VHH binders against a6qnr0. Designs and how they scored, part 35

Target 1, 346 residues: a6qnr0
Amino acid sequence: MRLVHLDLKGAPPKVCYLSEIFPLFRALGANGILIEYEDMFPYEGHLRLLRAKHAYSPSEIKEILHLATLNELEVIPLVQTFGHMEFVLKHEALAHLREVARFPNTLNPHKEESLALVTAMIDQVMELHPGARWFHVGCDEVYYLGEGETSRQWLQQEPNSKAKLCLSHMEAVASHMRARYPTTTPLMWDDMLRDIPEDQLSGSRVPQLVEPVLWDYGADLDLHGKALLVEKYRKSGFSWLWAASAFKGATGVNQSLTPIEHHLRNHLQWLQVAGSVPADTLRGIILTGWQRYDHFSVLCELLPVGIPSLAVCLQALLHGDFAENVKARVENFLGISSLEEMSFRR
Short names: E, the ipSAE of ESMFold2; O, the ipSAE of OpenDDE; V2, 0.75 times the mean of E and O plus 0.25 times the DockQ between their complexes.

## First folded at step 9 (VHH)

Design e3 (framework vhh_7ubx_2; at its last look DockQ between E and O 0.01; V2 from the best seeds 0.00; counts 0 for: pae E 16.1 > 2, placed apart)
Fold by OpenDDE, look of step 9:
Structure e3 (fold): chain B 346 residues (1-346), chain A 121 residues (1-121)
Amino acid sequence: as target 1 above (346 residues)
Amino acid sequence: QVQLVESGGGLVQPGGSLRLSCAASGFTFSSYAMTWVRQAPGKGPEWIADIYSGGSTMYDDSTKGRFTISRDNAKNTLYLQMTSLKPEDTALYYCARGYYRGKGSWPFDYRGPGTQVTVSS
């Protein structure tokens, strides 16, 4: 599977624009979309406060999903449930659910209300995504975990650890999903898992509940290290893994142009990783297209700016390289005479 | 020493209800997920449900909606409320510390001796 990540933070595309680019995504070789909603989802009830002023309407969501279906793009919704919770925890009414009072990034995992909050978010999103085979629950960059007052006290007690704390919340979120949506598999970013020992991972329920997404956007991947990490996760009990590359929004917080060469290298290297691990290990790759680094950050390059990069990356993945014939195909898809004229090189 | 002792099993008619209990000792009960597993004669262990330290639950499809796993951390006790019992639910029921890890990987050394549940008219 090849999924294009749509990060709706800050600069969400209009539905009409999506109608134009979805066919292109499919033509380029994508067969899915990861939609990170954040404040763009039309939350209801007590979660209405999470909406941006220009959040999509339910009808717009339905239309987006319809367009995706028409173009044979499977949709995976993404809702942050642990880290990157700024769009949730910035609100005064929910500030008490912060791990650390001064930082809205991290959810307090000790509070029942925290779990109730994120599960409610998941439920509302799932209501508009019936039949979703996967659901991404985020859980990346939980920066302040263990630093809250309750966590500090809790961590003083044996056998408690930060890893245990992290896994506990992940388990709670994932178990909710599995129980309520038995045909939907939770996805989760893997960064918080990377340093957790294999025995602790295998001793948790997380490997049986989720499929981790191994993300790395660099142009100099440690191929051997990635292979070892894949092996670790497999040994820990994860049945399927995902990879996540980047086609935009990964080379600077305020990047205005997309360094295509960088992202091409990233994708080619992920292909190498895929070739170095068992074929039944990686279920797919998510081509991430970050719009901004966090809720309060400035914008990265816009989606239209990143389209050439996406084309290059998707075609490279599809063909296994980026030889001259592939380059020519991309140029044809984009209706340009020369890719070099559009390439930003660092 | 980790100890788990199941109770509450017995003979019940189809459609009946039973509540199983598991008394835990020798470890910090509240810190561990707990699992119910059953084994019928001639069959392998069958996972029923898990309950995590935070109280979240997971169920096998075969028992979902009929069985409810719960825990009382203050009493160090795990429960399984069974309703709408069927003859096919007849088995030895075990409580275990930790999670069910899938077929062939379940640690039997962290379970109780089991309690027999027989569903028959």
Scores: ipSAE 0.007, ipTM 0.255, lowest interface PAE 10.0, mean pLDDT 93
Fold by ESMFold2, look of step 9:
Structure e3 (fold): chain B 346 residues (1-346), chain A 121 residues (1-121)
Amino acid sequence: as target 1 above (346 residues)
Amino acid sequence: QVQLVESGGGLVQPGGSLRLSCAASGFTFSSYAMTWVRQAPGKGPEWIADIYSGGSTMYDDSTKGRFTISRDNAKNTLYLQMTSLKPEDTALYYCARGYYRGKGSWPFDYRGPGTQVTVSS
């Protein structure tokens, strides 16, 4: 599978714009979308404080799903449940749920209210996404895990460790998903799992509950290291893995490559990883499109920046390379004379 | 608009010390995590350290113990104190807004033009 990540952080595009873009995604070779809502989901009830003013309405979500179906795009929602929870934990009413009291990024995994909160968030999103086959629960970049007061006390007790703490929360969230939504498989970013030894992973329940998403957005991947990591996850009991690349953003300060060149190379590197691991190991790839500068821009204004890169990357994945004939097809499809003209540097 | 301007680079002998500054404007500095990144000629960017809005820090293992990131919110200024400098620390040093670790929420993070640090005898 080839999924396009729609990062809605900042401002959501109008639904009518999605009616134009979804056919383009499909025509370029995508067969799914990963929707990262953050505060653009229409949370209600006790969760209303999480909802941004310009969030989608429930009827708009239903229309988006309809448009995705019309264009043969599988939809996977993404809701953060561990790290990247600033939009939740910035609120004074929920600040007691922070891992470290002064930092709003990470959920305290020891409090029953923490699990209840993210469980309620998942349940509201699932109510509007009936029939979802996958649901991404985030769990990336859980900064300061283990540094909160409760965590420090807990870690002093044998045999507790930060790995055990991390796996315990992941298991709790995934177990809720599996119990309440038995036909929906949780996905998780893999970065917090990478350094956990095989025997600790296999000794937990996490491998039987989730499919990890291995992400790396660099122009140069450690191909051997990725193959070893894939093998570690397989030996640990994970049945399916996913790859994640970047078509927009994630380029750093590399002055030797244009953004499109960087992203294309990232995708060609992931194709090499796929060729170096056993068949039927990777379920698919998620092409991520990060958007961060939300103070001063509407999300739709940034779509032209990413579309040429997305087209290049999707076509490279679809055809297994990016030869001159594929490049010319993309240039003709997009109505441009050179892909270099669409590159941007930040 | 967002502006970041680095200063304080220069030529330093191995084992020496240097302090870099990054002047920030066009945003509420105290509300953002800030990052130092470096790039040697012909190589990709290398993350050095983050400092969160609340002052907590994270470091790459290669520079931990030698480099210290700090901020002065009254002056809208980010700092990198470097000690025990080695020739391999020679690079252009950039400050950036937000996390600059190739992960998550950084696709449009802003950076300055950089300041050159050269470590040579």
Scores: ipSAE 0.000, ipTM 0.159, lowest interface PAE 16.1, mean pLDDT 82
ESMFold2 (binder alone), look of step 9: mean pLDDT 81; pTM 0.811

Design e4 (framework vhh_7ubx_2; at its last look DockQ between E and O 0.01; V2 from the best seeds 0.00; counts 0 for: pae E 23.3 > 2, grease 24.7 > 24.2, placed apart)
Fold by ESMFold2, look of step 9:
Structure e4 (fold): chain B 346 residues (1-346), chain A 121 residues (1-121)
Amino acid sequence: as target 1 above (346 residues)
Amino acid sequence: QVQLVESGGGLVQPGGSLRLSCAASGFTFSSYAMTWVRQAPGKGPEWIADIYSGGSTMYDDSTKGRFTISRDNAKNTLYLQMTSLKPEDTALYYCARGYYRGSGYWPFDYRGPGTQVTVSS
């Protein structure tokens, strides 16, 4: 599977634009999209405060899903449930659910109301995504976990650890999904799992509940280290893994490369990781297109600016390289005479 | 209240042309995908074409090149321009509003009463 990540944070594309680019995604080799809503989902009822003024309407969501189906793009919704919760926890009415009172990043995993909040968010999104085979629940970059008052007290009790705390919340969210939506498999970003020892992972229920998404957006990947990480997850009991790359945003500090060169190298590196692991290991790859790193950050480049990079990256994945024949195919899809024009846009 | 009303049907000779219209009211027309479907007597419904909120179109192979779907969002009106009509195009033609129920299914929640197109020498 090759999924294009639509990050709606701060700058949601108009539906008419999506009607133009979904056929392009399919033609370039994508067969799915990962939609990260944040506050662009039309939450209602007691969750209405989460909805941005410019959020999509329910009918716009239905039209987007219709467009995806017509272009043979499977849809996976993404809703944050642990870290990156600023759009929720910034609100005074919900601030008591923060892990650390002065930082709105992370949900307090000890409160029953925290789980109730997150499951209500999942349930509203699932109402518009009936029959979804996967649902991404985030769980990345859970900053300051363990530093809240309740967490500090809990961690003083042996044998409690941050790993146990993290896995406990992940299990609670995933268990809700499995119980209520038995045909839907939760996905989670893997970064909070990377340093958890195999015996703690395998001793939890998380490997039987979720499929982790291994992400790294660098132009140079530690290929051996990635293969060892994949082996650890498999031995821990995870049935399927996913890879995640970046086609826009997340370029880091390597300024010797143009953005497209950086992203292309990232994808070629992930192809090498895929070749170094058993064939039945990776379910797919998600090409991420970040617009913001958190709710309060400045925007990265907008989606239209990233389309040439996406085309390059998808075609490289589809054909296994980026030789002259693949380059010519990308030029044709984009309606341009030469990709060299993009290298001069630095 | 959602309303869809088709017009422009009639009796036409083989090789002729017709333009069907569908007047929409009671919803935000510009936000919905719209569809033409036809049904001949004694047969099941046959999908003809979709037009999406962004203006992109999709056609069934049997009418591709002869029929053109279009929309005017300012007038809340959907159109089907039909050319090179054949006797097998004889059917009741409906417009419908698209509704997504899940991956791979396209149920329509509202449709009009239809307009009859008869192609006969």
Scores: ipSAE 0.000, ipTM 0.104, lowest interface PAE 23.3, mean pLDDT 84
Fold by OpenDDE, look of step 9:
Structure e4 (fold): chain B 346 residues (1-346), chain A 121 residues (1-121)
Amino acid sequence: as target 1 above (346 residues)
Amino acid sequence: QVQLVESGGGLVQPGGSLRLSCAASGFTFSSYAMTWVRQAPGKGPEWIADIYSGGSTMYDDSTKGRFTISRDNAKNTLYLQMTSLKPEDTALYYCARGYYRGSGYWPFDYRGPGTQVTVSS
């Protein structure tokens, strides 16, 4: 599977624009979309405060999903449930659910209300995504975990640990999903898992509940390290893993142009990783297209700016390299005479 | 040494209720997920439910809505509240430390001797 990540933070595309680019995604070799909603989802009831003023309507969401279906693009929704919670925790009414009072990015895992909040978010999103085979619950970059007052006290007790705390919340979220949506598999970014010992991972429910997404946007991946990490996760009990590359929004917080060469290299490196691990290990790859680094950050390059990079990356993945013939194909797809004119190098 | 002892089983009529208990000792109970499994004569082990350290729960579809797994960490006790019992629920019920891993893997080394539940008119 090759999924294009749509990060709706800050600069969400109009539905009409999506109608134009979805066919291109499919033509380029994508067969899915990861939609990170954040405040662009039309949350209702007590969660209405989470909406941006220009959030999509339910009808618009339905239309987007319809368009995706028409173009044979499977949709995976993404809702942050642990880290990157700024769009939720910035609200005064929910500030008491912060891990650390002064930081809105991390949810307090000790509070029952925290779990109730994120599960309610998941439920509302799932209501508009019936039949979703996967659901991404985020859980990346859970900063300051363990530094809250309650966490500090909790961590003083044996045998408690930060890893245990992290896994506990992940289990709770994933368990909710598995119980309520048995046909939906939760996905989770893997960064918080990377340093957790294998025995702790295997001793938790997380490996049986989620499929981790191994993300790395570098142009020079540690191929051996990646292979070892894949092996670790497999040994820990994860049945399937995902990879995540980047086609935009990963080379500077305020990047205005996309360094295509960088992202091409990133994808070629991931191809090498895929070739070095068992074939039944990686289920797919998510081509991430971050719009901004967090809820409060400035914008990265816009989606239209990143389209050439996406084309290059998707075609490279599809063909296994980026030889001259592949380059020519991309140029034809994009209707340009020279890809070099569209490329940005730092 | 890890010890698990189930109790609360018995004979009950269809539609009846039972509450099973599992007393745990020899380990930090609050740090571990716990599981209920049952085995009927002539059948393999059947997973019922898990409860994790954080209190979240997962259920098999066959018992979902009728059975409730819970725990009291202060008492080192695992519970299974069973309602609307059916004859097909007749089995030896075990509590086990850890969670059901799926794929037929079960940590038999960390389960109790079991308590018999018989549902019959």
Scores: ipSAE 0.000, ipTM 0.246, lowest interface PAE 13.2, mean pLDDT 93
ESMFold2 (binder alone), look of step 9: mean pLDDT 85; pTM 0.860

Design e5 (framework vhh_7ubx_2; at its last look DockQ between E and O 0.01; V2 from the best seeds 0.00; counts 0 for: pae E 12.9 > 2, placed apart)
Fold by ESMFold2, look of step 9:
Structure e5 (fold): chain B 346 residues (1-346), chain A 121 residues (1-121)
Amino acid sequence: as target 1 above (346 residues)
Amino acid sequence: QVQLVESGGGLVQPGGSLRLSCAASGFTFSSYAMTWVRQAPGKGPEWIATIYSGGYTMYADSTKGRFTISRDNAKNTLYLQMTSLKPEDTALYYCARGYYRGSGSWPFDYRGPGTQVTVSS
């Protein structure tokens, strides 16, 4: 599968724009979308404070899902449940749920109220996504985990570790999903799992509950290192894995490549990784399009700016390389005269 | 070359007000979280307030309600408006560039030389 990540953070696209672009996604080779809501979801009841003023309405979300169906695009919703919780934990009413009191990024995994909160968030999103086959629960970049008061005390007790703390929360969230939505598989970003030893992963319930999403947005991937990581995850008990690339944002400081050149190279590198692992390993690839890196950051590239890169990257994945005939097809779909001229600009 | 230069400190009576400024250069100011820290003589550094690149603010309990952090991205300037000053607020105040996206970059990767605030008891 080839999914386009719609990052709604800070600037949700108009529904009418999506009606124009979803057919293009499908024509370029996508067959799904990953929708990252943050505060753009119309939370209600006790969760209404999480809702941004310009969030989509329930009817707008239903229309987006209808448009996805019309264009043969499977939808996976993404809701953060561990790190990247600033839009939740910035509120004074919920600040007691922070892992570290002065930093609103990470949910305190020791509090029963923490799990109740994120499971309520998942449940509201699932009300609008009742047939979802996958649901992404985030769990990336859980900064300062283990540094809160309760965590410091807990970690002083043998055999407690930060890995155990991390896995325990992931298990709790994934178990809720599996119990309540048995046909829905939770996805998680893999960065917090990468450094956990195989014996701790396999000793937890996480591998039986989730499919991890291995993300790396670099222009040069450590192909051997990725193959070893895939092998570790499979030995730990994970049934399926996902790859995640970037078509927008996340280019780093490498000034020798234009954004499009960087992203194309990232995708070609992921094709090489896919060729170096068993065929029944990767469920698909998510082409990420970051619009805002965290709740308190300024916006980066808006979606329309990233469409040429997305087209290049999708076509490269579909055809296995980026030859001149593929380049011409992309130029025709986008109504531009030359990707080379656009790709070389800084 | 990153530079942070604080100004606006001085001698003030208890109950008075001061506005500190931090002029930034050598980097894209609007992309970084910025922080005020103070250090009293013989004491360790004390975090006062942070303003993130998107405008969200956080304050230490000791100064909440009395101090206000703000930024003017067009002028590359960070501010700290201090009111109801107490003798306990006497310290060297410095601004720091804190970038929240990496574990090794929080709260600071550069700080200024500071500006002295003295509140006469």
Scores: ipSAE 0.000, ipTM 0.286, lowest interface PAE 12.9, mean pLDDT 85
Fold by OpenDDE, look of step 9:
Formats: structure tokens, C-alpha cells, sequence
Structure e5 (fold): chain B 346 residues (1-346), chain A 121 residues (1-121)
């Protein structure tokens, strides 16, 4: 599977624009979309406060999903449930659920209300995504985990650890989903898992509950290290893994142009990783297109600016390389005479 | 105070089976992961298996498929069922509280005195 990540933070595309680009996504080789809603989802009830002023309406969501279906793009919704919680925890009404009072990034895992909150968010999103085979629950960059007062006290007691704390919350979220939506598999960013020992991972239920997404956006991947990480996760009990590359929004917090060569290298290296692990290990790859690094950050390059990069990356993945014939195909898809003119090099 | 007492060791022929037990006291047994470790003469401690508080298990490659770790929380007892024993399994077997983290310092103060397992013809 090849999924295009739509990060709706800060600069969400209009539905009409999505109608134009979805066919292009499919033509370029994508067969899915990861939609990170954040404040663009039309949350209801007590969660209405999470909406941006210009959040999608339920009808717009339905239309987006319909368009995706028309173009044979499977949709995976993404809701942050641990880290990157700024759009939730910035609100005074929910500030008490912060791991650390001064930082809205991290959810307090000790509070029952925290779990209730994120599970409610998941439920509302799932309501508009019936039949979703996967659901991404985020859980990346939980920066302040263990630093809250409650966590500090809790961590003083054996056998408690930060890893245990992290896995506990992940397990709780995933368990909720598995119980309520037995045909939906939760996805999770892997960064918080990378340093957790194999025995601790295996000792948790997380490997049986989720499929981790191994993300790395660099242009110089440690291929061997990546393969070892894949092996570690497999040994830990994860049945399927995902990869995540980047086609935009990964080379500077305020980047205005997309360094296509960087992203191409990233994807080619992921292909190498895929080739170095068993074929039944990686289920697919998510081509991430970050719009901004966090809720409060400035915008990265806009989606239209990133389309040439996306084309290059998707076609490279599809064909296994980026030879001249592939380059020519991309140029044809984009209606340009030379891809070099579109490339940003630092 | 934390106490762990291993039992069930002995002399067994290759291919034989043994079941080790560890009686735990002085702490909430059900709240902790438990680990079996062995040490052969002249060798460092070797992690065998861990069972976590939730009942999930992890095994070393050397013992996987032959050994089974289990626990009875009601009895505060840890078990190690060993099958298809080999001479290489000869060691002093320890019951320990907590996780074996491999490269880190293992707190041996939370282990029992050990029970000897000897596999020989």
C-alpha cells in the first residue's frame, strides 16, 4: 500500500481541490490516504471546542470520503491520542489533562478523563468513517511523558518505568478500539517504541493490538539500523509494520519550497529497507506531507507546492527506481518540460 | 522484605523434564514481572524468560520452545517448566523480580539463592 498523508493542520485543502488531486494520486500510484484531522474534524458535543473556525462539516467529510472511494483511495483517519495534543490541551477547559501544566503537547496518562477524552475523539471520528480497516492513533513525540508531577511520583515505585507508562496508555487506547471496532486495526507512530527493550514490548499487549509505523524522513537512512529495528519489532510480536517517508514538510519548519531530491532519496532508501526485510513484514508506506510541525508552528510548504515531490516519490516507489523513463513519466503527469526546474536545492 | 525461594532443581538425563518453582513473599507478587535467570559455572548470568504482571511471556532464543514460564498469583509462585533438557542447560537457576534488561545492571538483590539444575547422562 502507498498512502498519501494529508495533514490538515493550518492550511487544509478545500474539498474542490481534493476532487482535483485525488485522481492524480491514484494515477501516480497511491491507493490510500492518511488524513490527519486535528482541529479540522467536526467534533460534536463537549468536543466542539476542538474545532477550528473553518473545520470541515460532516457533509464535507462525507464528500471527501466519497471522492476517495471514487478514486479507489482507502482512507485512514489519524487522531492524536498522546503526543501532539496542542489542539486539544490548549483549551483552558482541558488544560488539567496535561502531563505538564505548562506544556499542551502531552496528555496525562494517569487520568481516567484523559483516556475518556481521546477515546471519545476516536469514536466521533469513527462514526464518520464506518468500515475503516485502519485507524491511526498517533502517539508520536510524547515529549514530556514522565515529567508531570503524578508521573514523577508514580515512577518512584517499582516496577514502574517510563516505558511502562507509555505502553500502558497506548494499550488502553488500542484496547478501546479493538473492543469497540474489532475490524479496525490501530496504527501508531513508532518513535516512542524505538528505545523500549524487546522484552518490555513483548510483555505488553501493544504488539498484539497495533501496527507500528516506522517513520524516518532523512535522506541518509541507516539502512542496517532500520532493518534491525524491523526485526526487533517483529520479535516483539508485531505482526505487521508500516513505513513512513516524507514528500514534504520534513526539511524545515518554515520551508517554502520542497527539496525533491531529498525526498526522492528518502523513498529510494525505504525501498532498500523494504528489500532487506521479509516481504510479509511491511504492509505499506505512508508518504507523509506535513503542513506544519505542530499546532502552533508556522506553515511548511503547501500541498500544491509539494505535488511534484509527491509525484516523484510515488513513481519511484511504484517503479522501484527513478530512471530516466520514470522521470519522463513524472514530467508528463505534471505537464512540465523539466523536473529540474521544480527542484529546490539548498 | 522481598523473598524469593527457588525449588525443583536436580539431576536429570538429557531429554528429561523439570519444573522449577519460586515462592515469593514480601511484596505484591501479582504487580510485578518475574524472571528466570541461570548461571553456569564460568559464565555470566543468562536471561531465560520473563512473565509480566499481565501474564505475557518472553523467552530467550536458547530456551524458547522448550521452557515455559508461568505464574500463580494466588499462590505467589513462579514456575518454569523445562522440557527437552540438554547438558548445556546445566546451571544454577534463579528466580528474580522484575525485568531483565540485558545490558543494564541487574539487581541481584531481588533474586533467590537459586536451585541447581544438572543435565547429565
Amino acid sequence: as target 1 above (346 residues)
Amino acid sequence: QVQLVESGGGLVQPGGSLRLSCAASGFTFSSYAMTWVRQAPGKGPEWIATIYSGGYTMYADSTKGRFTISRDNAKNTLYLQMTSLKPEDTALYYCARGYYRGSGSWPFDYRGPGTQVTVSS
Scores: ipSAE 0.011, ipTM 0.315, lowest interface PAE 9.2, mean pLDDT 93
ESMFold2 (binder alone), look of step 9: mean pLDDT 83; pTM 0.831

Design e6 (framework vhh_7ubx_2; at its last look DockQ between E and O 0.89; V2 from the best seeds 0.00; counts 0 for: pae E 4.3 > 2)
Fold by OpenDDE, look of step 9:
Structure e6 (fold): chain B 346 residues (1-346), chain A 121 residues (1-121)
Amino acid sequence: as target 1 above (346 residues)
Amino acid sequence: QVQLVESGGGLVQPGGSLRLSCAASGFTFSSYTMTWVRQAPGKGPEWIATIYSGGSTMYADSTKGRFTISRDNAKNTLYLQMTSLKPEDTALYYCARGYYRGSGSWPFDYRGPGTQVTVSS
C-alpha cells in the first residue's frame, strides 16, 4: 500500500481541489490516503469547540470520501490521542486534561476523563468513516509525558516507569477501538516505542492491538538500524508494520519550497529497508505531507507546491529507482518539460 | 460505582419553566464534564447542554438562550434551568457524564434513568 498523507492543519485543501488531485494520486501509484483532521473535522455536541472556523461539514467529509472511493483510494483517518493535542488542550475548558499545565501538547494519561475525551473523538470520526479498515491514533511526540505533577508522583512508586505509563494509555485507546470496532485496526506512530525494551513491549498488549508506523523523513537513513528496529517490533509481537516517508513538510518549519532530491533519497532508502526485511513485515508506506509541525506553527510548503515531490516519490516507489525513464514519466504526469526547472536537484 | 439520578421533571404549560437536578455519586464530580441529553419518543438521544469541569458551558442550538446548565460541586449536583418551554421539548431528560460520542448509539458512557419533561397545554 502507498498512502498519501493529507495534513489538514492550517491550510486544508478545498474539496474541489481534492477532486482534481485524487485522480493524479491514483495515476501516480497511490492507493490510499491518510487524512489527519485535527481541527478540520466537524466534531459534534460539546466537542464542536475543537472545530476550526472553516472545518469541513459532514457533507464535505462525505464528498471527500466519495471522491476517494471513485479514485480507488482507501481512506485512513488520523486523530491524535496522546501527543500533538494542542488543538484540543488549548481550550480552557479542556486544559485540566494537560499532562503539564503549561503545555497543551500532551494529554494527561492518569485521568479517566482523558481517555473519555479521545475515545469520543475517535467515535465521532468513525461515525463518518464506516468500514474503515485502519484508524491512525497518532501517539507521536508525547513530549511532556511523565513531567506532570501526577506523573511525577506516580513515577516515584515502584515498579512504575515512563514506558509503562505510555503503553498504558496506548493500550487503553487501542482497546477501546478493538472492542467497539473489531474490524478496524489502530495505527500508531512508533517514535514513543523505539526506546522501550522488547520485553516491556511484549509484556504489554499494545503489540496485539496496533500496527506501528515507523516514520523517518531523513535523506540518510540508517538502513541497518531500521532493519534492527523492524526485527525488534516483530519480536515484540507486532504482526504488521508500516513505514512512513515524507514528500513535503519535513525539511523546515517554514519551508516554502520542497527539496525534491531530499525526499527522493528518503523514499529510495525506505525501499532498501523494505528489501532488507521479510516481505510479510511491512504492510505499506505512508508518504507524509506535513502542512505544519504543530497546531501553533507556521505553514510549511503548501500541498500544490509539494505535488512534484509527491510524483517523484510515488513513481520512485513503483519503479524501484528514479532512472531517466521514470523521470520522463513524472514529467509527463505533471505536464512539464523538465523537472530540473522545478529545482529538482539530482 | 458511578451513579446519576435526575429529578425535577414534570408537566408544564408552553412558555413555562422547569428546573432539573442531577445528583452524582461514585466519582469526583468536580473533575468531570457533565451533560444534559434528552430523548423523545421515536427519536434518538439529543445533546442539550454541557458544563465543563472548568465551568464553561456549551449549548445545542435548539436550547440555546432558553436553557441554562450549572453545577454545584460542593453538592455533587448538576442543574438544568429550562425556560420558555415548548411542546417539542417534551422528552426524557438524562444527566450524563463524559463526552458526546456521536449519534449512532447512546452518546454517553454514564447516565441516569432520566426524568420526564412534558410540555403541553
Scores: ipSAE 0.682, ipTM 0.882, lowest interface PAE 0.6, mean pLDDT 95
Fold by ESMFold2, look of step 9:
Structure e6 (fold): chain B 346 residues (1-346), chain A 121 residues (1-121)
Amino acid sequence: as target 1 above (346 residues)
Amino acid sequence: QVQLVESGGGLVQPGGSLRLSCAASGFTFSSYTMTWVRQAPGKGPEWIATIYSGGSTMYADSTKGRFTISRDNAKNTLYLQMTSLKPEDTALYYCARGYYRGSGSWPFDYRGPGTQVTVSS
């Protein structure tokens, strides 16, 4: 599967624009969309405080999903449930749920109300996504985990650890999803799992509950390290894994590569990782298109600016390489004379 | 363990007032967000008012300006003061703990058995 990540943070596209680009995504080789809502989802009830001023309405969400269906694009919704929760925890009414009182990024995993909050957010999103086969619950970059007062006291007790704390919350969220939505599989970003030893992963329930999304956006991947990580996850009990690349944003400091060259290399590297693991290991790849990394960050380039890179990356994945004939196909598809001009853009 | 018991419902004339109470036990009441939800005959549950653990309040548009949610943490009691009642406010009123989940069989984690409010001339 090849999913395009629609990052709605900070600048949600008009629905009419999506009606134009969804057919393009499909024509370029995508067969799904990962929709990251953040505060652009029309939360209701007392969760209305989570809505941004320009959040989509429920009818607009239904129209977007209808457009995805018309273009044979499967939709996976994404809702953060652990880290990256500034859009939630910035509100004074909910600030008591912070892991560290001064920082609004991470949910306190010790409070029953924390789980109640994020499971209610999931339930509201699932109401508009009935029958979703996957639901991404985030869980990436859980900064300052273990540094809150309750966490520090809990960690003083044998055999508690930060890894156990992390897995416990992941298990609680995933268990809710499995119990309430038994045909929906939770996805999680894998970065918080990477350093957890195999025996702790396999000793937890997380591998039976979720499919991890292994992300790395670099132009040069540690191919051997990725293959070892895949093997570790398989041995830990995860039945399916996902890869995640980037088609916009997330470039490293490599002054010998333009952004498109960087992203193309990233995708070619992930193809090599896929060739180095058993064929029934990766369910798909998510091409991420970061619009805003954190709630308080400035915006990356907007989606239209990233379309040439997306086209290059999707076609490279579809054809297994980016030879001259594939390059010419992309240039004709986009109506441009040379990708080199696009590669040298800022 | 968690128990919520509503009271104070009854029959009232249009334009009248009524105060509902909810006695809570089995949890640390002051640490939780509390909500009133109503269900009219033949309709699904409707969120009407919430008071967060810190005291902030939020109201549905249909009840804003007419209803007031409050809590007494020393007595583990949630209140709903209703004024300017209309026949359309006729419903079973529930005290709930937790967060609104949208439609479904029940939009909150915990609720009481409800108290009936009937507004009729």
Scores: ipSAE 0.291, ipTM 0.716, lowest interface PAE 4.3, mean pLDDT 87
ESMFold2 (binder alone), look of step 9: mean pLDDT 81; pTM 0.816

